# VH-VL binders against Large ribosomal subunit protein bL25 (rplY), part 1

All scores and structures are predictions.

Target 1, 192 residues: Large ribosomal subunit protein bL25 (rplY), of Marinomonas sp. (a6w1c8)
Amino acid sequence: MSLSINAVARTQEGKGASRRLRNEGLVPAVIYGGETAPVSISFKDNELLKAVGTPGFLTGLVEVTVEGKTEQVLVKALQRHPSTGAVMHMDLQRAQADKAITTRVPLSFINAAQSEGVSKQGGRLTVESKLAEVRCLPANLPEVLTVDVIKGQLDQIFHLSDVILPEGVELVSLLKGEDHDQPIARIGKSKR
Structure headers, positions and changes below count from the first letter of each chain, unless a header shows other numbers; antibody chains are not in Kabat numbers.
F, E and O are the ipSAE of ESMFold2-Fast, ESMFold2 and OpenDDE, as the mean of both directions, binder to target and target to binder. V2 is 0.75 times the mean of E and O plus 0.25 times the DockQ between their complexes.
[cut] stands for letters that were removed.
Atom coordinates printed by the task and the answers are left out, and those that the model quotes come from them; centres of patches stay.

## First folded at step 1 (VH-VL)

Design Ba10 (framework fv_barzolvolimab)
Fold by ESMFold2-Fast, scan of step 1:
Structure Ba10 (fold): chain C 192 residues (1-192), chain A 123 residues (1-123), chain B 107 residues (1-107)
Amino acid sequence: as target 1 above (192 residues)
Amino acid sequence: QVQLVQSGAEVKKPGASVKLSCKASGYTFTDYYINWVRQAPGKGLEWIARINPNSGGTYYNEKFKGRATLTADKSTSTAYMQLSSLRSEDTAVYFCARDQEYVWGSYDYFDYWGQGTTVTVSS
Amino acid sequence: DIVMTQSPSSLSASVGDRVTITCKASQSISSYVAWYQQKPGKAPKALIYAASSLQSGVPDRFTGSGSGTDFTLTISSLQPEDFADYFCQQSYSTPYTFGGGTKVEIK
């Protein structure tokens, strides 16, 4: 299912305009990139709060509808209030079919309980990295990257090169740094 | 407010090592990459390396591999860069900078910078 | 490595002048360009990201443009506080690389 949110175009921008919007329960944002000029928009605070809490909203493609026109965007940055966590501003980049994007994708470790290291050798899986940096075209962006640890033995260390990569997806760390194949998980002896 | 505060100036002899710190505040330290960039006197900016404070994962500019070591301490929200085998050419101001990379983020740019640490390498 | 060639290395200008700085990438980098301002003794300050997006709090006299290999930073009407060094940066791939810088000096 695609995630979507409605926004309202705004013609006033800058520090004073943003403060006025927040006083009205609106969160300023900007859509930028592609062949079209940047567009200033705003979201209703309560709708944005629900959207940001939805899995995939901050990590996947989002459809934003402004004045009846829908665009696919990526959330590139958001600014939160340091104390309250409330979203204060959001940067949205237009997705273009021929432009590679660089982003972070969640890692999912499967079959740990079925591995010999865990099931027969008294180990447990310890995850060192929850995310991996990927580079791919928007159409190839995965929701999750999988690491299958089924064949793991006790004391096995899993690295970025153990990630199962879909067609068209590259790991940024491995593009020009084969010696930067960092550990992402291990099966170690259970402390319990 | 987001702030990166760096350690004080260092004077070292050739062949020595230096370890610089960068203390973060005003945001969740583990959600953003910390980059290290240097600037030799009268010269441009040169990227050294990046660290993920959450995982400890690092990526180094090939020019600095084997000499630069990045670490991060989550308990104190502090990033460190150690540079070994110092040469006169390493005389520079060293900056730490936060990547614009909140959760989804791309490597769009360095949105907040530390004030810089001057390292002088002289005999 | 992607090489960023910035020009000119220095220029002299008066308050009210239009200033244009250019940056050329050695390969296509789409819109993955940022521009920074640096004053003597200070850290760089972000001005522009994604080639044309204005950083919050930066005056709108600063404009970024370009895509692919050719990028431009324009200051439409130079102010006294704009005399500084300016740098472009590519964020398309590591290692991140910067232009050689442009010093904007008082005439």
Scores: ipSAE 0.000, ipTM 0.435, lowest interface PAE 13.3, mean pLDDT 82

Design Ba13 (framework fv_barzolvolimab)
Fold by ESMFold2-Fast, scan of step 1:
Structure Ba13 (fold): chain C 192 residues (1-192), chain A 120 residues (1-120), chain B 107 residues (1-107)
Amino acid sequence: as target 1 above (192 residues)
Amino acid sequence: QVQLVQSGAEVKKPGASVKLSCKASGYTFTDYYINWVRQAPGKGLEWIARINPNSGGTYYNEKFKGRATLTADKSTSTAYMQLSSLRSEDTAVYFCARDYGDYEGYFDLWGQGTTVTVSS
Amino acid sequence: DIVMTQSPSSLSASVGDRVTITCKASQSISSYVAWYQQKPGKAPKALIYAASSLQSGVPDRFTGSGSGTDFTLTISSLQPEDFADYFCQQSYSTPYTFGGGTKVEIK
């Protein structure tokens, strides 16, 4: 399932232009990359708020439609209001079907409650990393990466190499060598 | 051993053409753009052009359009740049460089460079 | 074309010094600036992308900052291996363009 959002093209202007757009309930953004020039756009703030709250929007491929033309993009940078957390600006990078992309994907740890470490040994799962940096073609980008902790015992540490990788997906850290197999979670003793 | 290995030095007369090679190894050749950048003696870097090795699609700096021709051979993981109608101002070290994944225009891996000397 | 103006052209520094190099774009380029180090007779080495992201394996003493038109590269405590030329580059649009370079020399 694809995530999509509509945007409106805008003229690239100075520092005051972004403040004026936000006063009108619009969030400025830029689409860049690929073989064509960057395009300045804006989103309606209520539509963007809903989209940002959708799982995968900030980490996966997003379809942006501008003046009837749809492009696949990745959110590469996001500026938020320091108090409200509302999105104030976005940088969106064009994705190309034949070019590998690098982005961060959420880690999902499954079967912790069913593991012997948790169910029988009084342990609890502690997540040390919630995201992993992946490299893959856009078509192969997963919404989530799974770590199955079903066989976990008390005091077991899970590493990036324990992540279940779909075909065509690589972990950037593991491409750097064996000493970059970082801990991502553990089943530790309960505090009670 | 992720690397780009370039062909050896060339000496040409004005008006001649030169064809340089850049052989990739240790990564999937078709996943990364290959760029060509030159550096004249004692001067800065100048971007010439980019090729997508998967599609063969190219984009040229206007200053080199019509004189530079980029190609790529998937079977040998080798990119090529031909520069025609050589002038003395084309005397430079020519580098090939790959983009860093989806960070287009950021060159994380560079060839060692090929010196091209154009003189009468 | 976007023009990248880099300053200074050269500077002299001692080991342990804090060194700052600046780069100005002729138009807003958001955060799409990269920094490279080049030693005599060698190809450039990637240091920083997206204005502030360190290339893997690059020491933490290198930091990049800035957005819009004004960018800086800072070396917090200069080491002997850091005497080199440094170049900024915009990655916002083609043709990609580089700053004129800064030579960091021993004092």
Scores: ipSAE 0.000, ipTM 0.486, lowest interface PAE 14.8, mean pLDDT 84

Design Ba18 (framework fv_barzolvolimab)
Fold by ESMFold2-Fast, scan of step 1:
Structure Ba18 (fold): chain C 192 residues (1-192), chain A 125 residues (1-125), chain B 107 residues (1-107)
Amino acid sequence: as target 1 above (192 residues)
Amino acid sequence: QVQLVQSGAEVKKPGASVKLSCKASGYTFTDYYINWVRQAPGKGLEWIARINPNSGGTYYNEKFKGRATLTADKSTSTAYMQLSSLRSEDTAVYFCARGEDFYYDSPGEYGMDVWGQGTTVTVSS
Amino acid sequence: DIVMTQSPSSLSASVGDRVTITCKASQSISSYVAWYQQKPGKAPKALIYAASSLQSGVPDRFTGSGSGTDFTLTISSLQPEDFADYFCQQSYSTPYTFGGGTKVEIK
């Protein structure tokens, strides 16, 4: 999934300029990092509120479009209004081709209906986790991760280690050790 | 365990070049930037450049661009800095230092956590 | 380039004193500040990263604080081994830049 938001470039900086932007319903932000100079931008506060509420916006890659040019960034810092929680400022770090990212990717469970556990043994697939946290370079980020449950029997538990990983993709939990191989799905008794 | 070990002192004439080494051990060399920083006698710290040992990508402080050249050898876990057209003002202790890693979920190692012992470079006639 | 202005340039203190060192950035740098200790003839030692996070193995008497443009390193109950030079550094944008340093010397 691609998360995107439009922004407007701004030249004026400083506390006075930021205060004026907020009075116009705009939230100041800075894009920095990589090998190019930092750029000052602003977001419409209603668009930003919707974006911040979208899963993955604060934790994964976000596409920011400024004057027709799109950059991939990570949200590194937010300043919020003390009383309202409204975003007052954002720091956005450019994604670099040679720097790994951490984000959440949907899990897809395939072949449940064809498994012996479901088709012959009266079971049903119950999904415990719909997302897995991955670490990979931006170019290697998958849209979905697959778990093949075709060989599942009744009472089979599937774990993070059962996820089919493409080249260059790691599961963050498994980097912490084998005892973090948590359950993600089970073929359990249907309501009987 | 984690350490950076630098090459020995150098004495050079004005106009010469010097190449310093920085050997890493105790961690995955290709996962962290290597920075080069110098300190002239009685002066503060001055950042020269950084290298990504995995890609070979570099960024240079404008003051040293064209004179400094950073390289890295993955097989020996060694970073190098060559400084050309030496002047007396280049007399300094030169440090290599491990920078942030290439993982965005790092808890904010936004500084240099492991430093080499330094290499003294003296430029005199 | 981002200029880091450190103050004071030197201070005299006694063992047990609370010492405060300040660092100002010429523009907002969020929390991208590190602090280093340097003793004569040695490489700098990392103390604080991300403005307030203590480096592993560093005594908890060292505290970093601040965000934006104003940053502070505090040493509570100064110990004999704390007499050294201290430097702040921004890692917000390249070229990375250091403060001018603060010499903490015995009174």
Scores: ipSAE 0.000, ipTM 0.486, lowest interface PAE 13.4, mean pLDDT 84

Design Ba3 (framework fv_barzolvolimab)
Fold by ESMFold2-Fast, scan of step 1:
Structure Ba3 (fold): chain C 192 residues (1-192), chain A 123 residues (1-123), chain B 107 residues (1-107)
Amino acid sequence: as target 1 above (192 residues)
Amino acid sequence: QVQLVQSGAEVKKPGASVKLSCKASGYTFTDYYINWVRQAPGKGLEWIARINPNSGGTYYNEKFKGRATLTADKSTSTAYMQLSSLRSEDTAVYFCARESYEVLTGDYYFDYWGQGTTVTVSS
Amino acid sequence: DIVMTQSPSSLSASVGDRVTITCKASQSISSYVAWYQQKPGKAPKALIYAASSLQSGVPDRFTGSGSGTDFTLTISSLQPEDFADYFCQQSYSTPYTFGGGTKVEIK
């Protein structure tokens, strides 16, 4: 699904200006990348909280509308208040149709309850990684990556190489070599 | 058209190792698992192992773990199986086969097979 | 390991006959069953996947049915090119296992 949020342009920023914005219920952010200059913007904090809570907002393509102009961006960095968890700042990178992007995509583990490891052998699926870093063109960016654990046995470890990859999508860790094929889940003996 | 072409027949002595190849064409090599299956003379089919050519990740039948090693070369679209410490009971035809793993349809089967490579282990 | 028990081990039939081959899994495997045809000196060829789905290019006289533990391959009107060995396979869990095979011979 397409995700969108409205923003307001800002002409200058600084530490003092950012503090004043937050006091007014606004969250500073910057849009950068592509062939145009970086743009300082701000979001209404209540609208941003709703957006951040929407699946795919922090991991997928987002449409940001500033002064009636819409751009596709990726959330590349997010700064939260250490005690409240409120979003304090956000870095947004412009998406270019012919340039590969690198971002994190949620992993979905399916069929655990139906696997022999869980249903017959008293095991339980433990997820060790909920996200995988992918490299792909913006048009090929999936909303989720699936790991089918239906064939899983007790004590089986699932690795990044077990992720079902759509056409045009690469796992960044595996581009670094097969010794970076990290564990992402396991069916272990129930600890209850 | 999808095609898997395997290397030629091998004759080995007990204790030797053999490395078989399976060259894929007609599809994106990294999109499908490659499985290895053997068939002893007059016997049924026995699954050895599976490789993900995209990642190099492998899964082995415990019977062959430690003796079989699967690899894949993306640049040549070729899968390999090495079998070490050969015994007379390893005499068989060895097949590579492409596995459909389409989750939404539940298609878990070997849709295309190589022609097979005969391995004879004799003294 | 899941054991696939296939029956009969052999049968003799004439062109035009209806042929039925059965395969029983030692435990429930849902619909994760495929059927393969193998002619002498050749690699197996996929006929059926997901218990009942026909592989593209395979004649519709081949049908698969069943779920859980009991599966059947039927050839509604046997043709000369159908004299071959037939194997079922489960892909529900590893190691993948095959039935012992059924030889379909000319009567």
Scores: ipSAE 0.000, ipTM 0.439, lowest interface PAE 16.3, mean pLDDT 84

Design Ba7 (framework fv_barzolvolimab; at its last look DockQ between E and O 0.02; V2 from the best seeds 0.00; counts 0 for: pae O 4.4 > 2, placed apart)
Fold by ESMFold2-Fast, scan of step 1:
Structure Ba7 (fold): chain C 192 residues (1-192), chain A 125 residues (1-125), chain B 107 residues (1-107)
Amino acid sequence: as target 1 above (192 residues)
Amino acid sequence: QVQLVQSGAEVKKPGASVKLSCKASGYTFTDYYINWVRQAPGKGLEWIARINPNSGGTYYNEKFKGRATLTADKSTSTAYMQLSSLRSEDTAVYFCARDTYYYDSSGYDEYFDYWGQGTTVTVSS
Amino acid sequence: DIVMTQSPSSLSASVGDRVTITCKASQSISSYVAWYQQKPGKAPKALIYAASSLQSGVPDRFTGSGSGTDFTLTISSLQPEDFADYFCQQSYSTPYTFGGGTKVEIK
């Protein structure tokens, strides 16, 4: 259930070193933050490709094992090749139990087909935002946030404030003010 | 080209009100929030409030709530800030600034990308 | 409110020097930090947003880094036009707050 990936420590830095790593099927990355010094690491590109494709890897807590030592981290930055989309570099931030983290969590819209807007009024749910940025302690990080659209009517607009929040989880946008309560989905008339 | 052009300097007595303008050009006025920030002589920057020109919705720093009033006129692409009950410590340069807030899923890359030239407000007896 | 503590308050440097300015947030703010340059009598100008993204038209000698509570603006090789005041700002939550500023002066 937990997301994990193995990495190898590396000592060589710079543009030439990163190019050589990628030629060997390795992706350079750095782990930083917390009370210990940053560590340069590399991932096998086939293992990283599989991991990146797994739900929650880019948004949730990930266990990285380097030389037998496991740390919990968040993916904070990811560089992709412009034409292939292959991961070229990653920045990983250490998670600390007593410090709030921010990351983007997938939004799940439930009960659209059962809503009056869809089932009786000929509407269709259009999702405008697939992710929401949350703030919480690492232990409280959800894998998904739910929006229940069951009571939606035709022309209903759903906003970030309609998201069902677990205890200890805040929406970053709403911390900026009520006027940042952005639309995330609509039940609109089907174009047919 | 994006420009924010502010009204001219004001000299006021304590207790008076002042209304400053910020005229936008070079972009769709209703797509970007307008913020107001002040800077007292030799001091740092202090955020006052924000307006959404499309909806007229406002958000105020609690320190200025009740004294600052933000409005926007879509037809002239102009934002306004009125500050009432002026005190000597309100002497400052007042800036308007556009923020880059976007309503799509990336909508959190928020910063003040273009600024007006500033309006000097002097409050003295 | 989130307090942004900027250091140093002033520094003297020569053309060609590497200049580093730091900014510390009183709580974790992810990457919601922007950096502005202000020349005497002028409005602030955006340099960096989202902690490390370079504003269009800004020279690449300016770099931003950091996340969480500790942020840095670096000028890799100071030019004559870079003598100015610099401010960090958080946009994580309202009220938005600025650092106290750093004056970069000629040595």
Scores: ipSAE 0.005, ipTM 0.545, lowest interface PAE 10.7, mean pLDDT 85
Fold by ESMFold2, look of step 4:
Structure Ba7 (fold): chain C 192 residues (1-192), chain A 125 residues (1-125), chain B 107 residues (1-107)
Amino acid sequence: as target 1 above (192 residues)
Amino acid sequence: QVQLVQSGAEVKKPGASVKLSCKASGYTFTDYYINWVRQAPGKGLEWIARINPNSGGTYYNEKFKGRATLTADKSTSTAYMQLSSLRSEDTAVYFCARDTYYYDSSGYDEYFDYWGQGTTVTVSS
Amino acid sequence: DIVMTQSPSSLSASVGDRVTITCKASQSISSYVAWYQQKPGKAPKALIYAASSLQSGVPDRFTGSGSGTDFTLTISSLQPEDFADYFCQQSYSTPYTFGGGTKVEIK
């Protein structure tokens, strides 16, 4: 599904201007990167709240429409109010077809119920990481990465290296070496 | 109080080896990686290698592979770096630093949060 | 290896000045950047991690920004204790690499 949101251009900048925009129900943001100049924009607070709650908005490509012109972006930074959780500001980076991107992608663990660890050995799958950070070209960005646990045994720990990777997709943690092969799920016994 | 205390200055001749120590205190030694970084006089910082004190696993900058050896002693909470076949270009201050990486933790926050005071190694004829 | 190109290599400034230091990465590294302060004869001290997060105990006049390839450290009102060397570092992939440094000196 296409993820999109409308924005308006703004010329007001700075801390004072940002407070005034938020008091008017607008959230300041900036689009930067690529070969074009940064663009200052704002979103309606209620529309942004719905968009942020939509799966894939914070981790995938988003189309932002400003005065009828559409730009493809990734959410790179999001500032929230520490007590209310409201979005205060967003940084958006333009996506370019020939430049690798880094973003978080959901993990899907499949076949746990059919595994020997769960079905025969009294185990339960505990998911410890729901997202993995990937590097790929935009065209190769998967919506989800699969971990097939059909061969799982009781007490088995699954790691990032167990993720099924489409061609052109790398796990960012493993760019630091195999000693960053973090656990992502376990089959263990339930508590009392 | 997290603290990394390094061994004293060393003067060596070319071709010799040196073994530097880094004693950790104030935290669980085996929970965090230890990195080694050097700084030649008037120069920038250069990463050498890291060690997982729990497993003993190491990862080396290719520039130092074959000359640098990292070890750790869990019983004394001490990390070691041995550098062999010393050259005059190895004259530098050598730092150990705690990596914020710990088991089942990763994200944007990996960096070196605590550093030892440094050990000066001088290699001269 | 990821090259961190830091500029300027040195600058002169007065107490109260706003100082800006930049680092450019040779490839996109998301937000895996830290900034360190180093005084002569001392170990580096962490200022900023994850490009923009302030290390505990560091004054809020230090700010970090950027993502991807372009990163900035800003000191909003330079204090006498801020005259030092500053380095950026990437932790996106090994080998971890540092910028060449920026010496901030009294004008």
Scores: ipSAE 0.411, ipTM 0.754, lowest interface PAE 2.8, mean pLDDT 87
Fold by OpenDDE, look of step 2:
Structure Ba7 (fold): chain C 192 residues (1-192), chain A 125 residues (1-125), chain B 107 residues (1-107)
Amino acid sequence: as target 1 above (192 residues)
Amino acid sequence: QVQLVQSGAEVKKPGASVKLSCKASGYTFTDYYINWVRQAPGKGLEWIARINPNSGGTYYNEKFKGRATLTADKSTSTAYMQLSSLRSEDTAVYFCARDTYYYDSSGYDEYFDYWGQGTTVTVSS
Amino acid sequence: DIVMTQSPSSLSASVGDRVTITCKASQSISSYVAWYQQKPGKAPKALIYAASSLQSGVPDRFTGSGSGTDFTLTISSLQPEDFADYFCQQSYSTPYTFGGGTKVEIK
């Protein structure tokens, strides 16, 4: 794992405490999951902003170090200020090697320009979904899911079922049934 | 034009306290953090703390926690740093600096785009 | 804390010379580095931010480069007004830390 961030344990809880933390340039968070009790922590706001801006932080496994102890976690929720967009709180779920996790993974569309729909028929690829929710063991969590649109025709719609799935990875929507095969992209002409 | 003007030189005895000021002008005082940095003779720069002039929130280097106190007066656009229990090792030039931010594809970051002229604090018996 | 090792501590150069100053971080800090110039008795001046971005109003003879742990400030052609102290700073994490500084003197 390449993504890591440091946090500090906090003992004070509540809305007032959280406001004080934020005023001090800290962001409250909680780590939960597994058999271990939840832990209230805080991040430095600037460090967290940097982390949030790093690809994979919100979608992948992250190592959080608290007082010398490192845990693997997933970002499960990020609360932002409604006006400024500043991070107000973050929920982190512990990842266990032997337990399946659910998280959103970025979609990468390849060969769009070379597709018949784009190259010959004058279409363009429009992405409707940039992320897909997957279920897998932590060790099998991909950084990105690939959709090859090389065979794409004009007005063709691509669905979750078109995603190339690595071993051990499942799409959560498809597990719900075939009627949950959501559209994720389309080759079409630009709207005037 | 953005300016940070600091108070004059101070001479203090060990155990005393000093309060430095940093008056900001040329921009909206409450829109930017103010940082304090010091430089001891012959040594490098050391970050002390920062304050949010709008909220009054402060964040300190652990080294200075308990001794340094940052405050800000919105009405006068002035930031203050009080350092207590002064030691000879606290002899240094103290700077205030405005914290600015930028964002690009690589993420969010901050740096000090404007600095005060510095205040010399001498601690001697 | 992240340690920024700056080198050299001092150098002598002539007008027109190419000057290179280096900072090495104790750990990877991506591109979160700023460079400053300080003249005696004056406030520090920002030169570079984000490792390679030139601060507004700074001459383009100043260039910053590097990522990860190794960073460089280069003055392509030293001018009379460039004789000063220079220092790097990491903004990757608090406490922010600085290099030890480099004094650029006239040869």
Scores: ipSAE 0.301, ipTM 0.744, lowest interface PAE 1.8, mean pLDDT 92
ESMFold2, look of step 2: ipSAE 0.377; ipTM 0.741
ESMFold2 (binder alone), look of step 2: mean pLDDT 91; pTM 0.931
ESMFold2 (binder alone), look of step 4: mean pLDDT 91; pTM 0.933
OpenDDE, look of step 4: ipSAE 0.034; ipTM 0.580

Design Bb3 (framework fv_barzolvolimab)
Fold by ESMFold2-Fast, scan of step 1:
Structure Bb3 (fold): chain C 192 residues (1-192), chain A 123 residues (1-123), chain B 107 residues (1-107)
Amino acid sequence: as target 1 above (192 residues)
Amino acid sequence: QVQLVQSGAEVKKPGASVKLSCKASGYTFTDYYINWVRQAPGKGLEWIARINPNSGGTYYNEKFKGRATLTADKSTSTAYMQLSSLRSEDTAVYFCAKSLRYFDWSKGAFDIWGQGTTVTVSS
Amino acid sequence: DIVMTQSPSSLSASVGDRVTITCKASQSISSYVAWYQQKPGKAPKALIYAASSLQSGVPDRFTGSGSGTDFTLTISSLQPEDFADYFCQQSYSTPYTFGGGTKVEIK
């Protein structure tokens, strides 16, 4: 899916300027990183609300267009209004095609119901980690990482090393050594 | 084989409209922008617009905004450009070219081009 | 709009010569530069992407270099099939723009 949003450049910063922007239905944000200086921008609040509700916007690559210039960014921080949940500010980090990025990607566990541990041994899959930290080039960023638990038995523990990795994708924890191969799921006895 | 095949030559009168096609094959149509570029006789290359075939989203060079209209048909892997209110200075060869959407290793380069469609505008 | 100034507009060379073509961007464009070769009556053919990466199937006598505002295409030992027009392009921001072209002619 194409995730893109238009933005307007802004020159004024500070609490007073941000408050004025929000009164006009605009949300302030900053694009930073890469070889170019940080740029202050704003989004229309109705467009941003729709974008934030789109799967992948907060976790994946987003195309931001400012005055005809399009660049790829990652959402690194998001400030919401405490009572309304409306986005008040956003930090966006530039993605460079030749520079590795570090971000979190959702884990998807498949074939649990078909495993012997679940289907024949009275077990249930318990997910301990829903995200994994990856390092890859922006072009190689997957939307999801898959763990196939089809061969799982009762009391089986699945670790980061059980994740199916696409080409060009590394798990940050595993780069630190085998003792960082943490558990991510297990098939345990049903305890309802 | 990855290729873009364009429609045949067109001859139009001033004030008319023309619609050109660009049929893609050998790759996933929705992963790439289709760009439209023209070249007047003896002149350089001029970018007109791009379309995202996955979303239908378009971006136009301001010079062509309001006269150029880009569309794409995912079922036939075909992109189209309509240019209206034709003038003699619109006489040119029109190319389509693909570029990757994601600013990855290619950094927006046009790696595959169509063969071009000659459009002649004359009274 | 980003203006790409390409030089020279034309040059004459002999087979075996080293040919250098330059492009200057009106603002910094990082490495968002591609180079294309065009022969009469044909579509442009991609030679270089990301300023310095060689397109698959292109001979290694073609080299791209540069970053920021100054970019160069070099042909280390000109061959008969290299007599053509050459164009640089920026894809850093829309509208995407091309250099004015360089015609490489036989002496």
Scores: ipSAE 0.000, ipTM 0.440, lowest interface PAE 18.8, mean pLDDT 84

